# VHH binders against q6mzz7r34to333: the designs that were tried, part 27

Target 1, 300 residues: q6mzz7r34to333
Amino acid sequence: TFKDETFPAADSSIGQKLLQEKRLSNVIWKRPQDLPGGPPHFILDDISRFDIQQGGAADCWFLAALGSLTQNPQYRQKILMVQSFSHQYAGIFRFRFWQCGQWVEVVIDDRLPVQGDKCLFVRPRHQNQEFWPCLLEKAYAKLLGSYSDLHYGFLEDALVDLTGGVITNIHLHSSPVDLVKAVKTATKAGSLITCATPSGPTDTAQAMENGLVSLHAYTVTGAEQIQYRRGWEEIISLWNPWGWGEAEWRGRWSDGSQEWEETCDPRKSQLHKKREDGEFWMSCQDFQQKFIAMFICSEI
Below, E stands for the ipSAE of ESMFold2; O stands for the ipSAE of OpenDDE; V2 stands for 0.75 times the mean of E and O plus 0.25 times the DockQ between their complexes.

## First folded at step 7 (VHH; framework vhh_h_nbbcii10_fgla)

Design u4 (at its last look DockQ between E and O 0.74; V2 from the best seeds 0.00; counts 0 for: pae O 2.8 > 2)
Fold by ESMFold2, look of step 7:
Structure u4 (fold): chain B 300 residues (1-300), chain A 126 residues (1-126)
Amino acid sequence: as target 1 above (300 residues)
Amino acid sequence: QVQLVESGGGLVQPGGSLRLSCAASGFTFSRYRSYTLGWFRQAPGQGLEAVAAISGSGGRTYYADSVKGRFTISRDNSKNTLYLQMNSLRAEDTAVYYCAAHPGYGSYYTELYDYWGQGTLVTVSS
């Protein structure tokens, strides 16, 4: 099986910032076959953003962009290629990123840093069965130098590294914007859409009482006008790359809120899915108040 | 009220060095540490150009291609101060340099920066 000498299964690939900050000790590196959960898969079912669950690398900026990308088959095929743990498996995986005006292939071995029997960074979905997000994160860490180099990066860089596209940025507090039209237009064009919250009370991302995370990046997954009482409201859906079982927005249009019970819009069951998967709706008014920036990355 | 004040500009010969400073006030300590900070410049008759940016906690940096390897951005969160060390200066570096802050997750686009200094002039000529 392949062993990558240029990004070895060693502390140098993690980097000093994360080793110190997380007080990491007893880190070992295992191939997916050596983790509990049975035979590993690169992709178990179809690809979706819900396969992604952020770990300890503080890389929501990359994972939010990736969440948006999973809906674009052209780019996800370019990035993930066709790979498996079965046919011609040799412990080697490859991914593509846009660098300096061209697509560059990044090759890794499949040794992942673990503590105990848990992956330290992006975690495979429950039961340790699906590994494409863990391996892709490792490849991006290799591209940047180490897992520590994923720490609080620039959201624009992730969007460009995944697509080669052009960024349109929107300061949500400085100008009026028709969010529903902007999101629907960008989605129809196959663009990636992400957004970010402002700083909170500390210099790290923290869950707040309203269920949002400060200093954090989200994927924008949709926007709609919805019937509500005697009129219409505009709502926007977001995905938190922290993933399953994490805090979600608790305000208007959140899961189980009174707004969902009161709406008579016929699309209610299509739009409102009660899951703790990191995806939620909120009003566009609350979105503009609580978020500071939205980024749209479009093909040239 | 948040304020940013640049200093350290001046006249230098080509090949020389300058160190720009940006003192920040009106921030809470924790919010300053989480802000992305940047240096931008404007040459006569031109628009604003991003020079360098640094994320909160001093993590990720960005440099324009024209200054990469010659300029170094840094921040001292204990002093609420942002620095730009400029080495190997060229005539093309002549501009007014602005310090700026973005109160959110990292970015280096000018339109996302909310707080700006008044600027400090750097002139490179002999």
Scores: ipSAE 0.516, ipTM 0.795, lowest interface PAE 2.4, mean pLDDT 86
Fold by OpenDDE, look of step 7:
Structure u4 (fold): chain B 300 residues (1-300), chain A 126 residues (1-126)
Amino acid sequence: as target 1 above (300 residues)
Amino acid sequence: QVQLVESGGGLVQPGGSLRLSCAASGFTFSRYRSYTLGWFRQAPGQGLEAVAAISGSGGRTYYADSVKGRFTISRDNSKNTLYLQMNSLRAEDTAVYYCAAHPGYGSYYTELYDYWGQGTLVTVSS
């Protein structure tokens, strides 16, 4: 099986800064087939943002972009290609990223850092043994230098690295915008959309009382105008790379909010998904107040 | 109240070097390590241009193509100060240089920076 000596199964690939900050000990590198849970899959059926669960790296800026990428078949195919743990498996995986005006290939082995039997960073979700997110994160870490280099990057960089596209940035506090129109237009065009909350009282991402996470990146997954009472309200859908079981919005139009109970919009059943999967709705008004920026990355 | 104060500007000959400093107050780099810090410049008759930015963790940097290899952005948390080391200065580097802070995830877009200094003039001339 292939071993990548340029990104070895060693502390150097993780980075001393991250090792110290997280006080990581007993880190072992294992191939997916050596992890419990059954045979590994690169991609199971199809890729989904719900395959992604953020781990020990503060790389939500990348994962949010990745979450958005899953909605674009052209880009995700370009980046992920066709690979498998079964057919001609050699413990080697290849990914593509946009760098310096061209697509570059990043080759990795499939050894992942773990503590016990749990991936240290991005981990498969739903115990489905789907490892494309873990391996892609590793490839991106290699591209940047180490897993430590995934911490608190530029949202723009992630988007461009995945697409080679052009960024439109929207400062939500200073730039009035028709969010519903913008999001729908971008989505239809196959653009990637991410957004970010401002820093909170600490220098780390923390869950707030309203269910949002400070200093955190989200994927914008959609926007709609919905009937509410005597009029219309604009809502926006976001996905948190933390995944299921983690913080979601708790305000208006949240999964358990009264607004969904009150609305008579015929699309209610389609839009209202009471899942703890990291995805939620909120009003565009609240979005504009609670978030600081939205980025749209469009194909050239 | 957040304040940024630039210093270190002045007259320098082409090929020379200059180090700009930005003293921040109202927040601490150590506590708000996530804040993205950046240098911007505005040349006479030109728009505001991003020069360099450094992410909150310090692990990521951005440089404009025009300054890559010549300028270095850094931060000292102990001094709550941002720096811009400018080497191999050119006439086209002449501008008012501004320090700015973005209270969120990393970005080098000018529109996302909420706090700005008053600027310091850098003149590169023979």
Scores: ipSAE 0.089, ipTM 0.584, lowest interface PAE 2.8, mean pLDDT 92
ESMFold2 (binder alone), look of step 7: mean pLDDT 80; pTM 0.818

Design u5 (at its last look DockQ between E and O 0.30; V2 from the best seeds 0.00; counts 0 for: pae E 9.0 > 2)
Fold by OpenDDE, look of step 7:
Structure u5 (fold): chain B 300 residues (1-300), chain A 126 residues (1-126)
Amino acid sequence: as target 1 above (300 residues)
Amino acid sequence: QVQLVESGGGLVQPGGSLRLSCAASGFTFSDTRSYTLGWFRQAPGQGLEAVAAISGSYGRTYYADSVKGRFTISRDNSKNTLYLQMNSLRAEDTAVYYCAAHPGYGSYYTELYDYWGQGTLVTVSS
């Protein structure tokens, strides 16, 4: 079974700063097949943003981009390729990233750092034993140098590293934009879309009273104009890489908001996904106020 | 009142080195208004471009391709000062260099920076 000596199953691959900050002890590296929950899968049925659950690394900037990537078959295929834990398994996985104007391949072994059989970082969602997010994160960590290097990066870098595309920056506080049109156009074009909240009281990501997380990156998953009362309102859909069981927007058009009960829009049942999966709607107005920037990465 | 004040600019020969400083006041580098710190420059007849940026407590950095390997961005939170060490300077590095900060998640796009210094001129010439 393959062992990657250039990114070993050692503390150096995690990074001393992260180890100290998180006070990590008794870290063990295990292959997915050695973890509980049944046989591992690289990809189960299909890839989805809902396969991603952020772990101990503050790498929302990457995971948000990754979440958006899952919606682009061309890019995700380019990066993930066809791999498995069954056919010709050798404990080796390969991923591609855009670096210095070309696609570069990053090779890793499938040993993952764990504590008590739980992945320290990105983990499979809800016992589905789907490990493509974990392995891809590891590959990206290797590319950057260590898991510590995943902390608090630049949103632009993740988008470019995953696509080689061109970024359009939208400063939400200073640049009026038709968000619905922009998001729809970008989505149709296969572009990746991420956004970010401003810093809060600390230099760390923290859940706020409104359900949003400060200093955090989200995936923009859609936007619509919806009927509301006597008129129309514009809403935007976001996904939090924290995943289910974590903070979601609690204001207007949130999953449990009265707006969804009041609207008579025929698309209500299609749009209103009352799930604890990290995805939520909010008004474009609130989005513009609560977020600082949106990035659209388009294919060249 | 938030202020950024650059210093250290001047005339230097090609191949020389220069260290720029940016002293911040009215806020601290650890507060909500200065999560990402950056250096930008504007050469004569050209637009404003990002040179280097530093983000987060782990100090992840960005460098423009044109300065990679030559410039180093750093910060001293105790002094509330941002630095740009410029080595192997070239004529094309001639520009007004600006210090900037923004409260958002890590980004090197100029539009996202809310606070700007007045700039310091760096001239690289024989």
Scores: ipSAE 0.518, ipTM 0.791, lowest interface PAE 1.4, mean pLDDT 92
Fold by ESMFold2, look of step 7:
Structure u5 (fold): chain B 300 residues (1-300), chain A 126 residues (1-126)
Amino acid sequence: as target 1 above (300 residues)
Amino acid sequence: QVQLVESGGGLVQPGGSLRLSCAASGFTFSDTRSYTLGWFRQAPGQGLEAVAAISGSYGRTYYADSVKGRFTISRDNSKNTLYLQMNSLRAEDTAVYYCAAHPGYGSYYTELYDYWGQGTLVTVSS
């Protein structure tokens, strides 16, 4: 089985900053076959943003961009290719990123850093032995130098590294923007869409009382005009790369809110898929107040 | 307490060069590597414009289109100092230049930057 000497299963690949900040002393590296939970899969069924769960790196900027990428078939095929833990398996995995005007391949071995049989960084979902997100994160860490180099970065960089596209920045506090039209137009064009919250009371991402996370990046997954009372409201759906419900919006149109109970829109069961997966709806008015920017990455 | 202090501004002729410095205290560039550091400018009668930024331990750099190829952002972690090397200066570069810092993912939006210097004036004129 392959062992990557340029990004070895060692502390140097994690990087000193994360080792010190997390006070890690004995990181164990294991291949997915050696983890509990049964046979590993690269992709189990189709890929989805819900396969991603952020771990110990502060890399929401990369994972939010990756969440958006799962919605675009052309970029998914370019980056993930056809790979498995069975057919022609040798412990080697490959990914593509856009670098300096070219698609470049990054090769890794599949040894992942673990603690107590759990991945330290991105991890497969509970009872899901699906490892493409863990391996892709490792490949991006190798591209940047170490897992420590994933620790906060530019959201625009992640979008470009995944697509080679052009960023349109929408400053949400400037002029009003027709968010539903913008999101639907970008989605139809196959563009990646992400957004960002401002800083909070500390220099780290923090869950706020309203359920949003400060200093954090989210994937924009949809926008709709929905019937409500005597009129219509505009709502936007977001995905948090933390991947769990406790860091979800608690205001209007949140999961289980009174707005969902009161709407007579015939699409409500289609739009309100009540689950704890990091995806939620909020009003576009609240979105424009609570977020500072939306980034649309379009193919050239 | 975080503090940023700019220096190196002054009068320079068109086509000339100038190097701005920004000394940081209250945090160290090498301790966290989580900070995005940037230069912004404000010409008379207009708002703040992002000029350049540098982020992460890899030192990824970002430049406004108006300065690409002429300006270079850099930092010296041992001196806790951010630099902006400005070459081929034009009259349009006349502005007060501010350094700024932000813990987290970067952008050219000023609302993402928590710490700001007081500015240093650059005047490009015959």
Scores: ipSAE 0.012, ipTM 0.397, lowest interface PAE 9.0, mean pLDDT 82
ESMFold2 (binder alone), look of step 7: mean pLDDT 80; pTM 0.827

Design u6 (at its last look DockQ between E and O 0.42; V2 from the best seeds 0.00; counts 0 for: pae E 11.6 > 2)
Fold by ESMFold2, look of step 7:
Structure u6 (fold): chain B 300 residues (1-300), chain A 126 residues (1-126)
Amino acid sequence: as target 1 above (300 residues)
Amino acid sequence: QVQLVESGGGLVQPGGSLRLSCAASGFTFSDSRSYTLGWFRQAPGQGLEAVAAISGSGGRTYYADSVKGRFTISRDNSKNTLYLQMNSLRAEDTAVYYCAAHYGYGSYYTELYDYWGQGTLVTVSS
């Protein structure tokens, strides 16, 4: 099967920063067929942000943008194309990114860096069966130079690289923005919406006591005005690209909070999904206090 | 509170080089690598233009197209200092250069930068 000589299954494709900083040793490269699990699929079910689980590349900025992109069928199809591990399979996968005013195709082989039985970076969903996120991350690493070049990048770059769109930048601490209206309008238009927390006590992303992650990017997945007590509250939903099973916001409107039991809003069951999938609600007031920026990426 | 002080500006002939420095203070150890640092410039009568930016750990950089290959941004977190090495200077590079800091995840858009230096004048003239 195909072996990519321009992005080889070697330490140079991972890059020195990650090899040293993460103390990576004994990294080997395997094709998905050689991993335990079952027959590999490019896409096992329809594409969803919940197929994405961040690994060791510190690339939440890219994965948060990708999470938002999964809600736009036009961009999903443009980037992922139609590919499989069966039809005309030769160990070659292709992806498109927006570069310098045009869509550029990036070709990779499907050898993934592995430690033990697990992918080192983005992890395949469904017990090593669904591989589009792992392969897309590898393609983006090749575009940027190595997996090390994914380390703490710029969210705006990811949004443009995935869409070719125009970014609206909202600094949450200085902007008097109607968040619910902005999010609903952007969602209806098919725009990508992401946000970021400020740094915490260290120079790396860390889970905090309130359940948020410092120095971290999230996908904005919705916003609503909800009936509560004697008035209305505005709430916003976010998705953490760390993925399934990670800590979530623990404050007001969090998945286990009393606000959900106390609201009489008829949409309660539609809005509140009690799942540990990295998606959660919080009040817009808390959002504007805890987050520093929101980015909306729209077509021209 | 974060304070930024630029130095190293001056008069240079076309084709010459300068190294700008920005001394940052008021960072706690836990905060120092949380700042994306950038260089911006403003020519007389014009708006601010992003020149270069570097992430908190130094792992990612941005350069304006007009300076790629000529300018190099770097930071030394042990000295809490940002640098801009400017080579092959042109008359169009004449501007006041500002150091700026963004608290949070990386960006190079001016609207997101919270702290700004006073500026240092670079004049490229024969």
Scores: ipSAE 0.000, ipTM 0.258, lowest interface PAE 11.6, mean pLDDT 82
Fold by OpenDDE, look of step 7:
Structure u6 (fold): chain B 300 residues (1-300), chain A 126 residues (1-126)
Amino acid sequence: as target 1 above (300 residues)
Amino acid sequence: QVQLVESGGGLVQPGGSLRLSCAASGFTFSDSRSYTLGWFRQAPGQGLEAVAAISGSGGRTYYADSVKGRFTISRDNSKNTLYLQMNSLRAEDTAVYYCAAHYGYGSYYTELYDYWGQGTLVTVSS
C-alpha cells in the first residue's frame, strides 16, 4: 500500500502547535480499513454535507466551504474524482485544489491520525464509514503544510481553493442586502455560500445560549420567503460543520420554534426538518444581527 | 483593550523603500486564536483599500494586486508588532496607512476589521 513520505504518518504532519494546544498524546495513524465499524467507503450513496463532522481542528472555515461544495456537482466531482476502497485500491487518494490560478493535484495515503478508534479531526458520519471528508481534509492539510495549518483560516481562501471562483463579501451590518434573492441567485448559479459569526467575549469559538457558535463558520444552504400570520417573513437556512447532535439555533424559526407551528405556508413540510444534524432555519433579521459576514463564491 | 499604533511613515522618493510598524497591545500575536492582521491605506480622495493581510495561526498572507512583489507583510510575535516592508515605492502608493486587527475567519475586506490604528502617512514624491 502507498505511503506518502511527503506527508508522513508522524507528528510533523499534525504540527507541534496543534499537538501542544490540544495536548494530543498517543496519536497513531490508521487506514480506514483498520478502523472499527466495518468496511470503509470513500463515498456512500452520495456526497452530502451531512457526511462532514468537524473534529479537533478549528477548520470550520474550510468545512463550511466544503459543506457548500457538496451542493455543486461540478466542483465536487472535480475535486473528489472517482475513487474507491475496493477497485484498484492501493491506499492512495487524489484530490484537486485551486492554487495560483490552476488546479493542482494533491496525493495522499489514507492513513489518518486517531486516538484509539476515533479520528482526531474530521470524523465519518456516525456508523457510516464514509471517509471522503476525512481524506479530503487530510489532503487540504497537506496542501497547507499540516493539520495545524487548518487551525483557523480564511473563509475566502477555502472557497477559492475549492472553486477557483470570485468572492463577493457581504458585510451584514453595513450593507443592506436582499438576502433571499442573493442566496437564491447564488444557489441557482452554483455558487458556494458561507457565513461567519463575530467574536464573542472569549475571542474563541464558543457555544452561545442562543445555540449559535461565536467565531464560527456556517454554510448557507438556502433562503425563503415564508408565510407567517398575515404577512411574510424571510428566513435563511444554515448548516453547522459540527454536524450531527451539535448546537443549532434556538430562536425564531428554529426546529422547535413556535413559528413553524403557527405558519400555514404550504411548504412547511418541505422546509421544516426536525433533525439534529446541524442544519437550521432562522429569520433573516436575526441572521443579520447574529452574523457578521456572508461570502459568496461564484464561478468565473 | 486592543490598541494599534502605526509608525514608520514619512516622505520617500519614487523607487525608495519604507518599513511600517504596528505595535499591538491588548492581545498577543502568539495566541492560538482566529485573527487576522492587516494593512490598509487611503489615498487622497480615494476609499480605504486593503494592502496586505496575515493570518494569526499561520503564515498565510494576502496582497493587493497593486503591491504584489513590492510589499511584504510580516510580524514579530516577540515584539507583538506587525510590519509592512514597502519596496519600489510609487507615487500612487502615497496614502495614510492603517494597521487593523480582526477576530474571525477572514478577512481581506476592510469591513470586517474590528480594531484600527490612527494611521501613518506615507508620501512618495520626487
Scores: ipSAE 0.151, ipTM 0.621, lowest interface PAE 1.9, mean pLDDT 91
ESMFold2 (binder alone), look of step 7: mean pLDDT 80; pTM 0.825

Design u7 (at its last look DockQ between E and O 0.62; V2 from the best seeds 0.00; counts 0 for: pae E 5.7 > 2, unsure alone 64.5 < 65)
Fold by ESMFold2, look of step 7:
Structure u7 (fold): chain B 300 residues (1-300), chain A 126 residues (1-126)
Amino acid sequence: as target 1 above (300 residues)
Amino acid sequence: QVQLVESGGGLVQPGGSLRLSCAASGFTFSDYRSYALGWFRQAPGQGLEAVAAISGSGGRTYYADSVKGRFTISRDNSKNTLYLQMNSLRAEDTAVYYCAAHPGYGSYYTELYDYWGQGTLVTVSS
């Protein structure tokens, strides 16, 4: 099978910053078929942000952008192409990124860095052997130089590298924003939508008492006007690339909140799926108070 | 108290060079806390503009089109210092230059940076 000599299965591809910060030892590189959990898949059923779980790199900026990309099927073939672990498989995978005004193909082998039998960085969710997120992260690491170069990168770069688009920055505290209209318009146009929290009490991303993560990027996944009591409320949905088990919003419209019990909106079951998957709703009022920026990346 | 202190500004003739430094105190790069760092400038009567930025890992840089090829951003984490090497200076580069830090992922959006220096004046004139 293919072995990539330009991004080898070695410490140089991880990079010294992550090796030092994590004090990594005993890193082994394995192909997906050598991991437990059965036959590997590139894509299982369809792509979804719920296939993604952030691992050991601080690359929420890339993964939040990627989460938004999964909602736009036009990028499926552009970036992920048609690939599998079966048809013409030779341990080689290809991805495209926008670089310097053009789409650039990045070729990798499928040897992934692991500790034990777990991927060190992005992992298949639910151990279902779905590897497109792991392989795409590796390809982006190769594009930037190493996995260490994913560590604390630039959110705007991720959005552009995935789309070739133009960034619109919305500062949530400096102007009024019709969030429902903005999100619906951007979604209809096929734009990527992400947002960011401010710094918290520490210099690192940390879960806060309200369930949000400080210094963190989220995917914006929807916005709606929802019937509530004798009126309407505006709500926005977000996805956390940390995934299940880290932190989720605990305020109004959070999973299991009184607002969901009291609404009579006929779309309630469609909008409120009680899953432990990193996606949640919050009121647009709370969103504007707790987040500092929303980024919309639109095609040129 | 987190502090950023710029130095190295001054008067220089067109075509000349300056190297700006930004020394950080109250936090350190050597303990693996990576900060996205940037240089911003404000000319008289203008808003702030991003000049250059460098990711927490140092693997990715940004330059405004007006300075690309002439300016180089770099960081020395062991000295807790950010640099801007400014070559081939033009009158249009006259501004107060500020360093800024965001503890976490990087952004070019000015208002996401939490820590700012007081600025150092660069004047490009005969």
Scores: ipSAE 0.118, ipTM 0.579, lowest interface PAE 5.7, mean pLDDT 83
Fold by OpenDDE, look of step 7:
Structure u7 (fold): chain B 300 residues (1-300), chain A 126 residues (1-126)
Amino acid sequence: as target 1 above (300 residues)
Amino acid sequence: QVQLVESGGGLVQPGGSLRLSCAASGFTFSDYRSYALGWFRQAPGQGLEAVAAISGSGGRTYYADSVKGRFTISRDNSKNTLYLQMNSLRAEDTAVYYCAAHPGYGSYYTELYDYWGQGTLVTVSS
């Protein structure tokens, strides 16, 4: 099986800062087939943002972009290509990223750093043994130098690295924006959309009482105008790369909010998904207040 | 508390060079948190403009189109100092230059950084 000596199964690939900060000990590198849970899959059925669960790296900026990428079949195919743990498996995986005006291939072996049979970083969705997110993150770590280098990157970098596109930065506090139109237009065009919360009381990402996480990046997954009482409201859908089972918005239009019970919009059943999967709706008004910026990456 | 203090500004002739420094305190560049750092400028009567940014690790840099090839942003972790080397200065580079820091995710295009210096004036004139 292939071993990547340029990104070895060693502490150097993780980075000393991260190792020290996380006090990581007894880190071992295992191939997915050596992990418990059954046979591994690169992609199971189809790729989904819900396959992603952020791990030990503060790489929400990348994972949010990745979450958005999953909705673009052209880019995701280009980046992920056709690979498998079964057909012609050799422990080698290839990914593409946009760098310096061209697509570059990053080759990795499939050894992943683990502690107690748990991946240190991006983790497969619970019990699905789907490893494309883990391997892609590793490839990106290699591109940047180490897993430590995934810590607090630029939101724009992730978007451009995955698409080679052009960034539109929308400052949510500076001027009113027709978010519904912007998001729908971008989505229709196959653009990637991310957003980010400002810092809270601390200089670290923290879960807030309203269910949002400070200093955190999210994927914008959609926006709609919805009927509410005698009028209309604009709502926006976000996905937290923390993944399923993590904190979600708790305000208006959240999964358990009264707004969904009160609305008579015929699309209610389509739009309202009461799942603990990191995805939620909120009003565009609250979005503009609670988030600092939205980034749209469009194809050139 | 985080503080940023710019220095190095002054009067320079067109075609000249300046090196700006930003001394940071309240956090260390070598910390795992790896603050994103940036330079911004505001010319008289103009809005705030992003000039350059550098990632926490220092591995990635960004430049405004207007300064590409002329300006270089760098950081010295040992000195906890951010630099902006400005070469081939032009009259249109005249502005107050600000150092800024962000404790989390980075963004080159947003000027909504959390921490800002007082600014240093750069005047390019014959």
Scores: ipSAE 0.512, ipTM 0.796, lowest interface PAE 1.0, mean pLDDT 92
ESMFold2 (binder alone), look of step 7: mean pLDDT 80; pTM 0.824

